# Designs tried in a protein design chat: VHH binders against E3 ubiquitin-protein ligase MYLIP-A (mylipa). Part 1

All scores and structures are predictions.

Target 1, 279 residues: E3 ubiquitin-protein ligase MYLIP-A (mylipa), of Danio rerio (Zebrafish) (Brachydanio rerio) (q6tem9r1to279)
Amino acid sequence: MLCHVTRPDAVVMEIEVDAKANGEDCLNKVCRKLGIIEVDYFGLQFSGSKGENLWLNLRNRISQQMDNLTPCRLRLRVKFFVEPHLILQEQTRHLFFMHVKEDLHRGHLRMCSEQAQELSALLAQAEFGDYNQNTAKYWYTELCGSEPNQTTINSIIAKHKALEGLSQASVEYQALQLVSSLEHYGVEWHWARDAEAQRLAIGVGPEGIAICRDDFSLVNRISYPIIQIATQSGKSVYLTVTKESSDSVVLLFKLISNRAASGLYRAITETHAFYRCDT
Below, numbering starts at 1 at the first letter of every chain, in headers, positions and changes, except where a header shows other numbers; Kabat numbers aren't used for antibody chains.
ipSAE, averaged over its two directions, is called F for ESMFold2-Fast, E for ESMFold2 and O for OpenDDE. V2 adds 0.75 times the mean of E and O to 0.25 times the DockQ between the complexes of E and O.
Where letters were taken out, [cut] stands.
Atom coordinates printed by the task and the answers are left out, and those that the model quotes come from them; centres of patches stay.

## First folded at step 1 (VHH)

Design a01 (framework vhh_7pa5_2)
Fold by ESMFold2-Fast, scan of step 1:
Structure a01 (fold): chain B 279 residues (1-279), chain A 128 residues (1-128)
Amino acid sequence: as target 1 above (279 residues)
Amino acid sequence: QVQLVESGGGMVQPGGSLRLSCAASGFTFSSYAMSWVRRAPGKGPEWVSTISGSGDSTSYADSVKGRFTISRDNAKNTLYLQMNSLKPEDTALYYCAKGDEYTVTYGSDTYTSAFDYWGQGTQVTVSS
């Protein structure tokens, strides 16, 4: 079957795989074509019938997971984020950078105005090269939510000029260093409801799980060591956690579909396994 | 279709013993870690014990360590839990649980406590 795999930079790759191929067969072919050895950082996403962003299960056949195979539409995405100094290949760092750039456009990363100005200059240097008043001034990334005043623009220009002569690879590395310092770097978000049907944003990250209200204000943090058991049944994910080392408590998260619940469950188990084994 | 059928529960006095069994079908049994999980009345699920697919590694909750023994027979697709020195606090519905086949790194690390399927359970009551 023919798979259309969209890269983080929006380039579409045509990948032909056997009709019985599992997800890892497709991911390995994609990474081989891109010259990526660091396959473990990446995964393939697809869209569910209810608009869910779902990770393809790499051990199962692609045809058993997707509703539409004509063509099979997949997205190559960074699944596990690490600090840039741990990434060995420039191509891998470039794909991390493009993923981060997309997350910034979607509002998934929050930062102060000073960090936003610095990042805007780095993004401009990466895309346009050295400062040129005819291009970069009008095309700076808007990360503050409000239109920047002339003083802010002049500050960004000064920062961009200071990057003169730096290569795309160098400024992408610096941008990744900046964003890796942000609180929610590498956190994957899932929408759910609690036992009382209150809407929650569940963030799955390297240190554990963040339970937030729908405005992303923090309700609770659950570190992986206090999770005794994680299970999925239907649209529900259950976490049994220790409470002050005296009793166990069961947390229930209800998601929009069985696939979404499986996705949250796998995000929790796979993220825990990845970061614990990543030494 | 994955099926897990527990048996061997019953009523026993404190200090007694029971042996639980779980008959598994619908998957390659020897390729997956298997666990026992229990639910006491009005309480959430509590993990009890896990055994690796090969049977080489076992782990136990502190509350049952030294009293319970988990084992498996891969030729018969059956999981066992030998329960000795039973206490009233062991009263619960006991579930057989299959390890997650979906995680690429699952099975290379037996302390990952993720499960993707549970059986119907078997009741254990310890009372005088």
Scores: ipSAE 0.000, ipTM 0.126, lowest interface PAE 18.8, mean pLDDT 79

Design a02 (framework vhh_7pa5_2; at its last look DockQ between E and O 0.55; V2 from the best seeds 0.00; counts 0 for: pae O 16.4 > 2)
Fold by OpenDDE, look of step 2:
Structure a02 (fold): chain B 279 residues (1-279), chain A 128 residues (1-128)
Amino acid sequence: as target 1 above (279 residues)
Amino acid sequence: QVQLVESGGGMVQPGGSLRLSCAASGFTFSDYAMSWVRRAPGKGPEWVSTISGSGGSTSYADSVKGRFTISRDNAKNTLYLQMNSLKPEDTALYYCARDSEFTVSNPETGETYSYDYWGQGTQVTVSS
């Protein structure tokens, strides 16, 4: 079967796999083509019937997970973000960088003005090379959603000029260093509704679960140790957590589909396993 | 363009030997330290060995010390890994990697290494 695997930079890879191939087979083939040996950081996503982003189960057959296999469209994504200094390969870092760029555009990462300026310069250097035009301004606007004032522009320009001669790889690394220090780095977001039908963004990350409003303002933070039970039933995910009073409370998240709910449940369990369990 | 192409992998019985090669192109080979890294199924990448640009210094992971020998021929732009006394646990994809400016740290061992370019890998299978 033929899979179209889209990279974070929108490049589509044609990957041919066996009809009985599982997700891991496809991912391995993708990574081999990209020269990536750090396969464990990555996964493949596809769109559910309601437009929800779903992770492919790497252990299961692709054909059993996707309803529309012609064409089989997948997205290469970073599944587990780590600190950039832990990344072995330039190719891996590059994919991380591409994914982070997308997250930045989506507003998933919060940063101060100074960080935004620095990042704008780095992104400009990465994309355009040495300063030759006022292209860094564009990135600031994209990151912050507003036009920078002249002082800010000058600052970005100065920062960009200071990056003269740096390679794309070097700049991408620096960018990753910066963004890795930002709030919500490595957090996977799931849209849900609470018991009162309020829209929530559920962030699953290395430190636990963040419950946020739709503007990503924090409502609650749940560390993994206080989670007693996680379950999925239908479109709902239930989290039983320990309170300070030693009592427990059950948090309910309603998602758009059964598969989305399963996805959140899996995200919680797999992330916990990846970051908190000894291998 | 930097290219690294591994070869020499195969299936051998325990106690057997293999010699891996890595053909390098697209850069001044002798200016860079080179390493072998392997990835076993279900495991993360594991550093195997490193050799300096000149070939004057070598280092090995404890797991392969005394059994594996890294070498290079700068005239041929080729990196080698002689693997003797192979064990089932040596089964992995073996990659040659070029040293880079980016330092990677192993938090468990404290070991640091840097890589930027990797080959496609060659499969080594040790099985009875």
Scores: ipSAE 0.000, ipTM 0.207, lowest interface PAE 16.4, mean pLDDT 89
Fold by ESMFold2-Fast, scan of step 1:
Structure a02 (fold): chain B 279 residues (1-279), chain A 128 residues (1-128)
Amino acid sequence: as target 1 above (279 residues)
Amino acid sequence: QVQLVESGGGMVQPGGSLRLSCAASGFTFSDYAMSWVRRAPGKGPEWVSTISGSGGSTSYADSVKGRFTISRDNAKNTLYLQMNSLKPEDTALYYCARDSEFTVSNPETGETYSYDYWGQGTQVTVSS
């Protein structure tokens, strides 16, 4: 069967796999074709019938999890984020950088004005190379938000000029160092509802789970050691957590589909397992 | 077009020896430090050894120190890894890698691991 795998840099790869291939077979073939040895950081995503972003279960047949028609449409995405110095391959860092760039456009990363200006300059250097008055300026206005002022733009230009001569790989590494210090670096977001049907954003990250309102304002943080039991039933995910009083509390998250609930459950269990093993 | 092509892998008994080679093309070989990195089944990649562009400096992972020797022939654009006293735990796919133009510091180990080009790898199996 033919799979179209879209890379984080938006390039589409055509991958032929056996009709009985599992997700791992496809991921390994993609990574081998890209020269990526660091396969464990990556996964394959697909879209559910309700617009869900779902991770392909690598142990199960691809045909059991999504459409059985050719081409099978998948996205190569970073599943587990690590500190940039742990990444051995520049190609791996480039894919991390592309993923982070998309997360910035989605508003999933917050930073102060100074960090935003530095990141804008790094993004411009990575995309366009050395500062040139005629080409790089549109990036500055997009990242400044609703009220770009000339002082902010001039500050970004000065920072971009200071990066003169640095390669794409060098500035992408610097950008990853900058964003790896941010609160939501490597956090995967899942939309859910609580027991009162209020919309929540559930962030699954290296340190644990962030429970946020739909504007990403933090309600609670749950570290992995606090989670006694995680279970999934139908469209619901249940977390039994320990509170300060040593009492147990059960948290309920209801998602749009059984697949979405399974996805959140797997994100929690797989992310905990990954970071516990010292990647 | 930068290319790195490994060869010399194979099957060997514990205590045996193998010599790996990496043929480099598409860049000025002597300008770059070169490394060997291995990936064992079920494990992440592990740095093995690095040699400076001139060949004047070498470094080794503790697990291979005293058993492996990295060398290079800049006239032939070739990197080597001489592997002696091989152990079952040396079983892995071995990759030739070109060090990045900039260094990346690992704050825990004090070592740097950053590579911009890699070969396809050569399999080394140590089995009785």
Scores: ipSAE 0.166, ipTM 0.638, lowest interface PAE 6.3, mean pLDDT 84
Fold by ESMFold2, look of step 2:
Structure a02 (fold): chain B 279 residues (1-279), chain A 128 residues (1-128)
Amino acid sequence: as target 1 above (279 residues)
Amino acid sequence: QVQLVESGGGMVQPGGSLRLSCAASGFTFSDYAMSWVRRAPGKGPEWVSTISGSGGSTSYADSVKGRFTISRDNAKNTLYLQMNSLKPEDTALYYCARDSEFTVSNPETGETYSYDYWGQGTQVTVSS
């Protein structure tokens, strides 16, 4: 079977696997072709028939999880984020960096103006190299959510000039260090609706679960220790959480499909398990 | 273009020896520190040993000290790993890696673990 695997930088790879291959067989071939030996950080995603963004279960057959196998269309993504200094390979950090750039573009990782100025310079150095007045463009608006004034633009230019001569790999590392300090670094977002059908963004990350409105404004934050039970039934995920008074309350999240609900349930359980030893 | 090609892997019995080689091309070999990194079945990568560009400084993981010797021949652009007194836990895919030009340090240990180019690895299996 032929898989088209899209990298975080949008380059498509053609990967041939056995018709009965499981997800890890494909992931291992992708990583081998990329020279990645740090395979544990990565996974493969696909789109469900209702537009869901789903992780391929690496232990299960690809053919049992996909709606279309000719070709099987997958995306290589970082599944588990770690502090950048723990990553051995520059190629692995580059893939982390490209994934993070997409999150920044979508507004999932916002920051204050000073951090946005610093990161804008790093992103420009990584993409364009040393400052050049004719080609320099900066990501500030995407990072901060507002247009820069001239003083801010001048500050970014000064920071970019200060990076002269630094390699792409070096500034990508510095960018990842800055982004890794942000509250939502390593957070995986899931779209859901509450019991009143209001749209929510559910963020699953190392420190717990963030419940946000569709503009990503925070409604509630749930730490893992207060989750008594997590269950899935159909398109719904239920969290039984401990209140301040030690009573329990059940939270309901309705997702667009059974597979999306399973995805959220598994994200909660797997993320807590992964980061328990690495935090 | 930078290439690193490992060789010399194989199957040996416990207590045996192997010598791994890594042929380097596409760069000035003597300018770079070089390392061996291994990945055992079902485990993540583990640093094994590093040698400076000149060959004057070497370091080893505790698990291999006294048994493994890293060396290089800068005239032949070749990195070596002599592995003696091999144990079943040494079973792994062994990679030759070139040190990055900038420093990435583990803040807890101070050790540098960043590599820009890697070979495809050579398999070492210790079993009878």
Scores: ipSAE 0.389, ipTM 0.780, lowest interface PAE 3.0, mean pLDDT 88
ESMFold2 (binder alone), look of step 2: mean pLDDT 80; pTM 0.789

Design a03 (framework vhh_brivekimig_d4)
Fold by ESMFold2-Fast, scan of step 1:
Structure a03 (fold): chain B 279 residues (1-279), chain A 127 residues (1-127)
Amino acid sequence: as target 1 above (279 residues)
Amino acid sequence: EVQLVESGGGVVQPGGSLRLSCAASGFTFSSYAMSWVRQAPGKGPEWVSSISGSGGSTLYADSVKGRFTISRDNSKNTLYLQMNSLRPEDTALYYCAKTEYTISVGDSTYEVTFDYSSQGTLVTVSS
């Protein structure tokens, strides 16, 4: 079976696997071709028939999970985000950086003005190299908003000049350090509806679950230690959580499909397992 | 749960000074820009000043430049506004606000939101 695996940098890889191959067989082959030893941070995504973004279950056969296998279309994505100092390989950090750039393009990461200025300088250095006055004014206008004021532009220029001589690898590391300090770093978003059919964005991250309105404004935060039980039934995901001392409450999230609900349930369970908090 | 509690307001003579404080809880304080916004009696809200999460960058409204200084202490989750050379037109209810920015690499946009989730602190400048 031929799989077309799109990398975070939009390059498509052709991967041949057995017709009965599990998801992990494909992921391991992708990582081997990329020279990645740190396989545990990555997963494979595919699109459901209703436009869902779904994680391939690595323990199950690919052919049992996907509707179209000619060719099998997958995306290599970072599934579990970690602090950049924990990443051993430059190639792994590069793929994390490319994933983060896509998240910025989609407006999923929010930050203060100084962090935005620092990130703009780091992005400019990564894409264009050392500061050059003949081109810099066009680059900053393109990257950091339609009308940044002159004080903001001067700040970005000073920061970009300070990066002179730094390699792409060094700058990508610094960008990941900056982004890893943001509240929504490593958060995966799922669309759902509550018991009253109000649309919600559910963020699954290292510290827990964020429940947001459809504009991503925060409604509630659920840390993993207060989740007693997570269950999935049909299109619904149920979280039984501790509310104050010894009380419990059940939260209901309804998703567009059974596969989307299974996806949210697995995201919660697998993310908690990866970042495990004890006691 | 995000909580912001302002304090330090009072009555002062023109030319006097006041220092406002805002105690923040329920979020990672050092990861967010913070702002001061004021509302004078019978007028709409006016942005006064903003400070970056690290404290390295500050911005001021033209009406307060050179007179007001914004600062923060991330170890205490506290935002400050030092107000010098106060004028009668500085009379207002002062609010602190968590500031959020959205950035898009392809379209290069900034969106800024101010939440007036607190009760504010009253500053009156009168003779």
Scores: ipSAE 0.000, ipTM 0.095, lowest interface PAE 22.0, mean pLDDT 78

Design a04 (framework vhh_7sr4_2)
Fold by ESMFold2-Fast, scan of step 1:
Structure a04 (fold): chain B 279 residues (1-279), chain A 126 residues (1-126)
Amino acid sequence: as target 1 above (279 residues)
Amino acid sequence: EVKLVESGGGLVQPGGSLRLSCAASGFTFSDYAMGWYRQTPGKQRDLVADITSGGSTKYGDSVKGRFTISRDNTKNTVYLQMNSLKPEDTAVYYCAADTYEVTYSGTTYTGEYDYWGQGTQVTVSS
């Protein structure tokens, strides 16, 4: 079975696997070709029939999860984000960096102007090297808009000059340190509706679950320790949660499809297990 | 923001024809599937026809051979040509869009796929 696996840098890899291969067989082959030993941070995504972004279940056969598609189209993505100092391989950090760079271009990460300027300098150093007055002004539009004012440009230039002599690996590490300080670093977002059919963005992250309105403004936060039981039935995900008074309450999230609901349920259980595992 | 605006409904005699239009905005129209549904008071919405981004069509059993769905990607519009209309075709007709965000990011977004227009009334009577 031929799989086309798109990397975080948008390069497509052709991966041949057995017709009965499990998701983990494909992921391991991809990581092996990339020289990645730290496989546990990564997963494979695919698109559902209703446009859902779904994580491939690595323990199950690929053919059981995807419709009859040739080639099988998958995306290699970072599934579990960790602090940069916990990442052992430069190649792994590089893929985290490319993933973060894509998220920035998509508007998935928000930061103040000062952080955006610092990150712009780090991105420029990573891609183009040391500051050069003849070309640098063309590099600084990525995070500060198409028409950054002269004060913003001068600030970015000063920050870029301060990075002189630093390697790509070093500045990618610093960029990941900056991004890891942001509120929504490592948060995976799912669209759902509550029992009253109000639209919610459900963020699944290292510390727990964020319940937000459709503009990502926080409604409530649920830490993993207060979740007594998580279940999925049809298009619904149920969380039984301990309230302040020791009373339990059941929260209901309705999603677009059974596959999307399974995806949210798995995101909650797998993310909780990953960040509580002390290896 | 996603907007769907239906037009072309009205009163027509049995055996007549109508063409419905749905003007779409707020998403990359050519990349997404579009559909027509209908609803009579007291009943659930029924699929009339849908068309994929690639042009593949599917029809409800009651309208096969009589109705034709088509799209014009240059005008961001989906059409429903209704021929040989019957009194049983009397309903409010709704345009629907499967819109979703496909991304190569660390964030998994379940796309926004169910957008509905306000509906247009079709009445088939003498």
Scores: ipSAE 0.000, ipTM 0.107, lowest interface PAE 17.0, mean pLDDT 79

Design a05 (framework vhh_lunsekimig_d3)
Fold by ESMFold2-Fast, scan of step 1:
Structure a05 (fold): chain B 279 residues (1-279), chain A 126 residues (1-126)
Amino acid sequence: as target 1 above (279 residues)
Amino acid sequence: EVQLVESGGGVVQPGGSLRLSCAASGFTVSSNYLYWYRQAAGIERELIASIYSGGSTNYVDSVKGRFTISRDNSENTMYLQMNSLRAEDTGLYYCARESYTLTVGSDTYSYEFDYWGQGTLVTVSS
């Protein structure tokens, strides 16, 4: 079967796999072609029939998970984020950087204006090298998310000039260090509704789960140790958690589809397992 | 509930000094990026000083050597010590913290809550 795998840099790879191939077979072939040994940080995403963004279960056959296989459309994405010093290969760091760059363009990362200016300078250095008066303005304008005033542009210019002579690999590393300091680095977000049908944003991260209103104002944090049990049934995910009084409470999250609910459940269990192992 | 409250502004003669305070509630000053901005009549709001979670500081050239940004973690307050004040330093001084943009699934949500105080007026005149 022919799979079209889109890389974090938007380049599409054509990957031929057996009709009975598991998700892991495809991921391993993609990583081999890219020269990546550190496969465990990556996963493959696909789109569900209701517009869901779903992670392919690597243990199961691809043909049993996807509705359309002509061609099989997948996205190579970073599934588990770690600090850049833990990444051994430059190519792996480069793909983390490209994923982060895509997340910035889509508004996936939350940061202060000062961090945005620092990132703008680092991304400009990575993209076109040393500061150049003729090109700098357009890149800075795009990355700041709104038209920056001249003071902001001058600040970015000063930061970019300070990076003179640094290689693409060096500034990508520095950008990942900066991004890894952000509150939501490595957090995967899911839309859900509570028992009263109130819309919630559920963030699954290294330390636990963040429950937010639809404006991302924090309602509650659930650390992994207080989760007694997590279950999934149909479109619902249930978390039984320990309260301050040692009482148990059951939290209900209802998602748009059975696949979305399975996705949230797997995100919770797989993220907990990954970070518990100190990887 | 995030709140920033500036104080310490006033009228001062050229060459004088003022210390501005920014009292924070709803978050910890030691763990956030914090800024002082000023807005003078007829010019846009400009960043003049910043302090990062690790304690590093930065200043715009026009105030470097004259202004000092600091924080007191026990009081959860950020300060701006202003020395050798000039007429050009006249303006409203604002403290601010981080703004964010997030995306969930295929939905993009952008909300700009740079948490700003109401400002404190500094007037340098003879």
Scores: ipSAE 0.000, ipTM 0.185, lowest interface PAE 13.5, mean pLDDT 79

Design a06 (framework vhh_7ubx_2)
Fold by ESMFold2-Fast, scan of step 1:
Structure a06 (fold): chain B 279 residues (1-279), chain A 123 residues (1-123)
Amino acid sequence: as target 1 above (279 residues)
Amino acid sequence: QVQLVESGGGLVQPGGSLRLSCAASGFTFSSYAMTWVRQAPGKGPEWIATISSGGSTMRDDSTKGRFTISRDNAKNTLYLQMTSLKPEDTALYYCATDWTIEYGDTKYTVDYRGPGTQVTVSS
């Protein structure tokens, strides 16, 4: 079967796999073609019928998880983020950087204006090279969104000019250092509703789960050690957690579909497993 | 009106140190990134360092280990600490900011800079 795997840099790869291949077979073939040894940081995403961003289960057959249409459309994405100094290969850092760039464009990165301006300058240097007056009016609209004020534009220009002569690899590393300092670095966001049907943003990250209102203001943090049991049933995910008083409480998250609920449940269990395996 | 005034330059022997200051007025200093630039006679301007409003710094690799840029937002002042000075560091040092002016269909970039402070490294 033919898979079209879109890289974080928007390049589409044609990957031929056996009709009974599992997700891991496809991911390993993609990483081998890219020269990536650090496979464990990556996963494959696809789109659900309700617009969900879903992670392909690497242990199950691809054909059991998707519409069985050829070509199957997948996205190579960073699944587990680590500090940039822990990344061994420049190619791996480059793909992390491309993922970060896409998240900035889609408004998925949570940072203050100062950090956003600094990141925008680093992105501009990486993509367009040294500051150029003739092209600046096009690139900054893409990187900082439409209608940035003159103060913001001047700040980004000054920062971009300061990066003159720096290589793409150098500024990509600096961008990853900046992003890795953010509170929500490596956090994967899921939309859900609580028991009272109030909309929540659930962030699954290295240290645990962040429960936020729909404006991303923090409601609660649940560290992995206090989670007694995690279960999924239908559209719902249940977490039984230990409070400071040693009392147990059950948290309910209701998602848009059974697949979205399964996705949140797997994100919680797989992220916990990835980051706890420090021996 | 944006105004920048540099001070602290002078004659120093090789291996010496100097601290330059740039006093800013006419704009909200704390909201802008600020830059140090130098220009030797007969040469183009050379970027030395930039500091963001929040304090993040970017420095030219050739001076990175010897020069430190800093700011004091309460005093509206930008600083450049220079150590291990060499004869090739002899130049006019000025602080700069950048403004884009739109008039009709034409864009003008105005480089707002101070008059500079002369640094001469000589025995």
Scores: ipSAE 0.000, ipTM 0.075, lowest interface PAE 25.4, mean pLDDT 78

Design a07 (framework vhh_7qbe_3)
Fold by ESMFold2-Fast, scan of step 1:
Structure a07 (fold): chain B 279 residues (1-279), chain A 124 residues (1-124)
Amino acid sequence: as target 1 above (279 residues)
Amino acid sequence: QLQLVESGGGLVQAGGSLRLSCTASGFTYAMGWFRQGPGKEREFVASISGSGGSTYYADSVKGRFTISRDNAKNTLYLQMNSLKSEDTAVYYCAAESYEITTSGGKTYSVYDYWGKGTRVTVSS
């Protein structure tokens, strides 16, 4: 079976696996070809019949999970984000950086103006090298919004000039360090509806789950210790949590498909398991 | 608020080609095309990542349809070749909210914005 695996840097790899291969067979082959030993941070994504972004279950056969096998289209993505100092290989750090860079270009990420300017300079240094008057204005404009004033641009230029001589690896490390300090680093977002069909954004992160309205205003924060049990049934995910009065309450999240609900359920259980073991 | 406007639909002979366009009023992340034929449920056709680096297709359209985007113009395209009568449907453009921010791996199960659709009719 031929799999087309798209890297975080948009390069497509052709990976041949046995017709009965499970997800981890493919992931291990991808990482082996990339020289990556730190496989546990990565996963493979695919698209469901309703456009869902789904994580491949690494222990199950690929052919039993995907509707589209000719060709098998997968995306290599960072599944579990960690502090940059915990990443041993430069190649692993580079792929983390490319993943974050792609997301930031489109995400209008929440950070203060000073952090946005610092990140803009780091991204410019990583992509274009030392400051040159003919480069990087697109990056400045994108990260600081559609109408940056000349003072903001001059500030970014000054910060970019201050990075002169720094290697790509050094700058990527600094960018990851900055991004890892942001509130939503390593948070995976899922769209759902509550029992009243109100649209919610569910953020699954290292310390718990953020329940937000569709404008990302925080409704509730649920730490993993107060989750008594998580279950999935059909299109629904149920969380039984401990209240202030020591009573249990059941929270319902309804998603667009059974696969999306399974995806949220697995995100919650796998994320908790991953970060609990890495304290 | 983000608005999506589709265009390019029409009547075409079997074996022919059509290109659909969808223009967004602002910045979008992942985008996709869905369709709904007469008496059928809405089904997935194709999707493309925010960067344009990753694309995915329904088995029924693989090799015949190509999804692409021009981010400078906030425009999504669907190039449809070798059209068949079963491709007859209203085609909908969908986009993820550009208000969504993430510092890591972006995984969304539902498209947040939808166009009103553009009709494609393939005659035998």
Scores: ipSAE 0.000, ipTM 0.110, lowest interface PAE 18.9, mean pLDDT 79

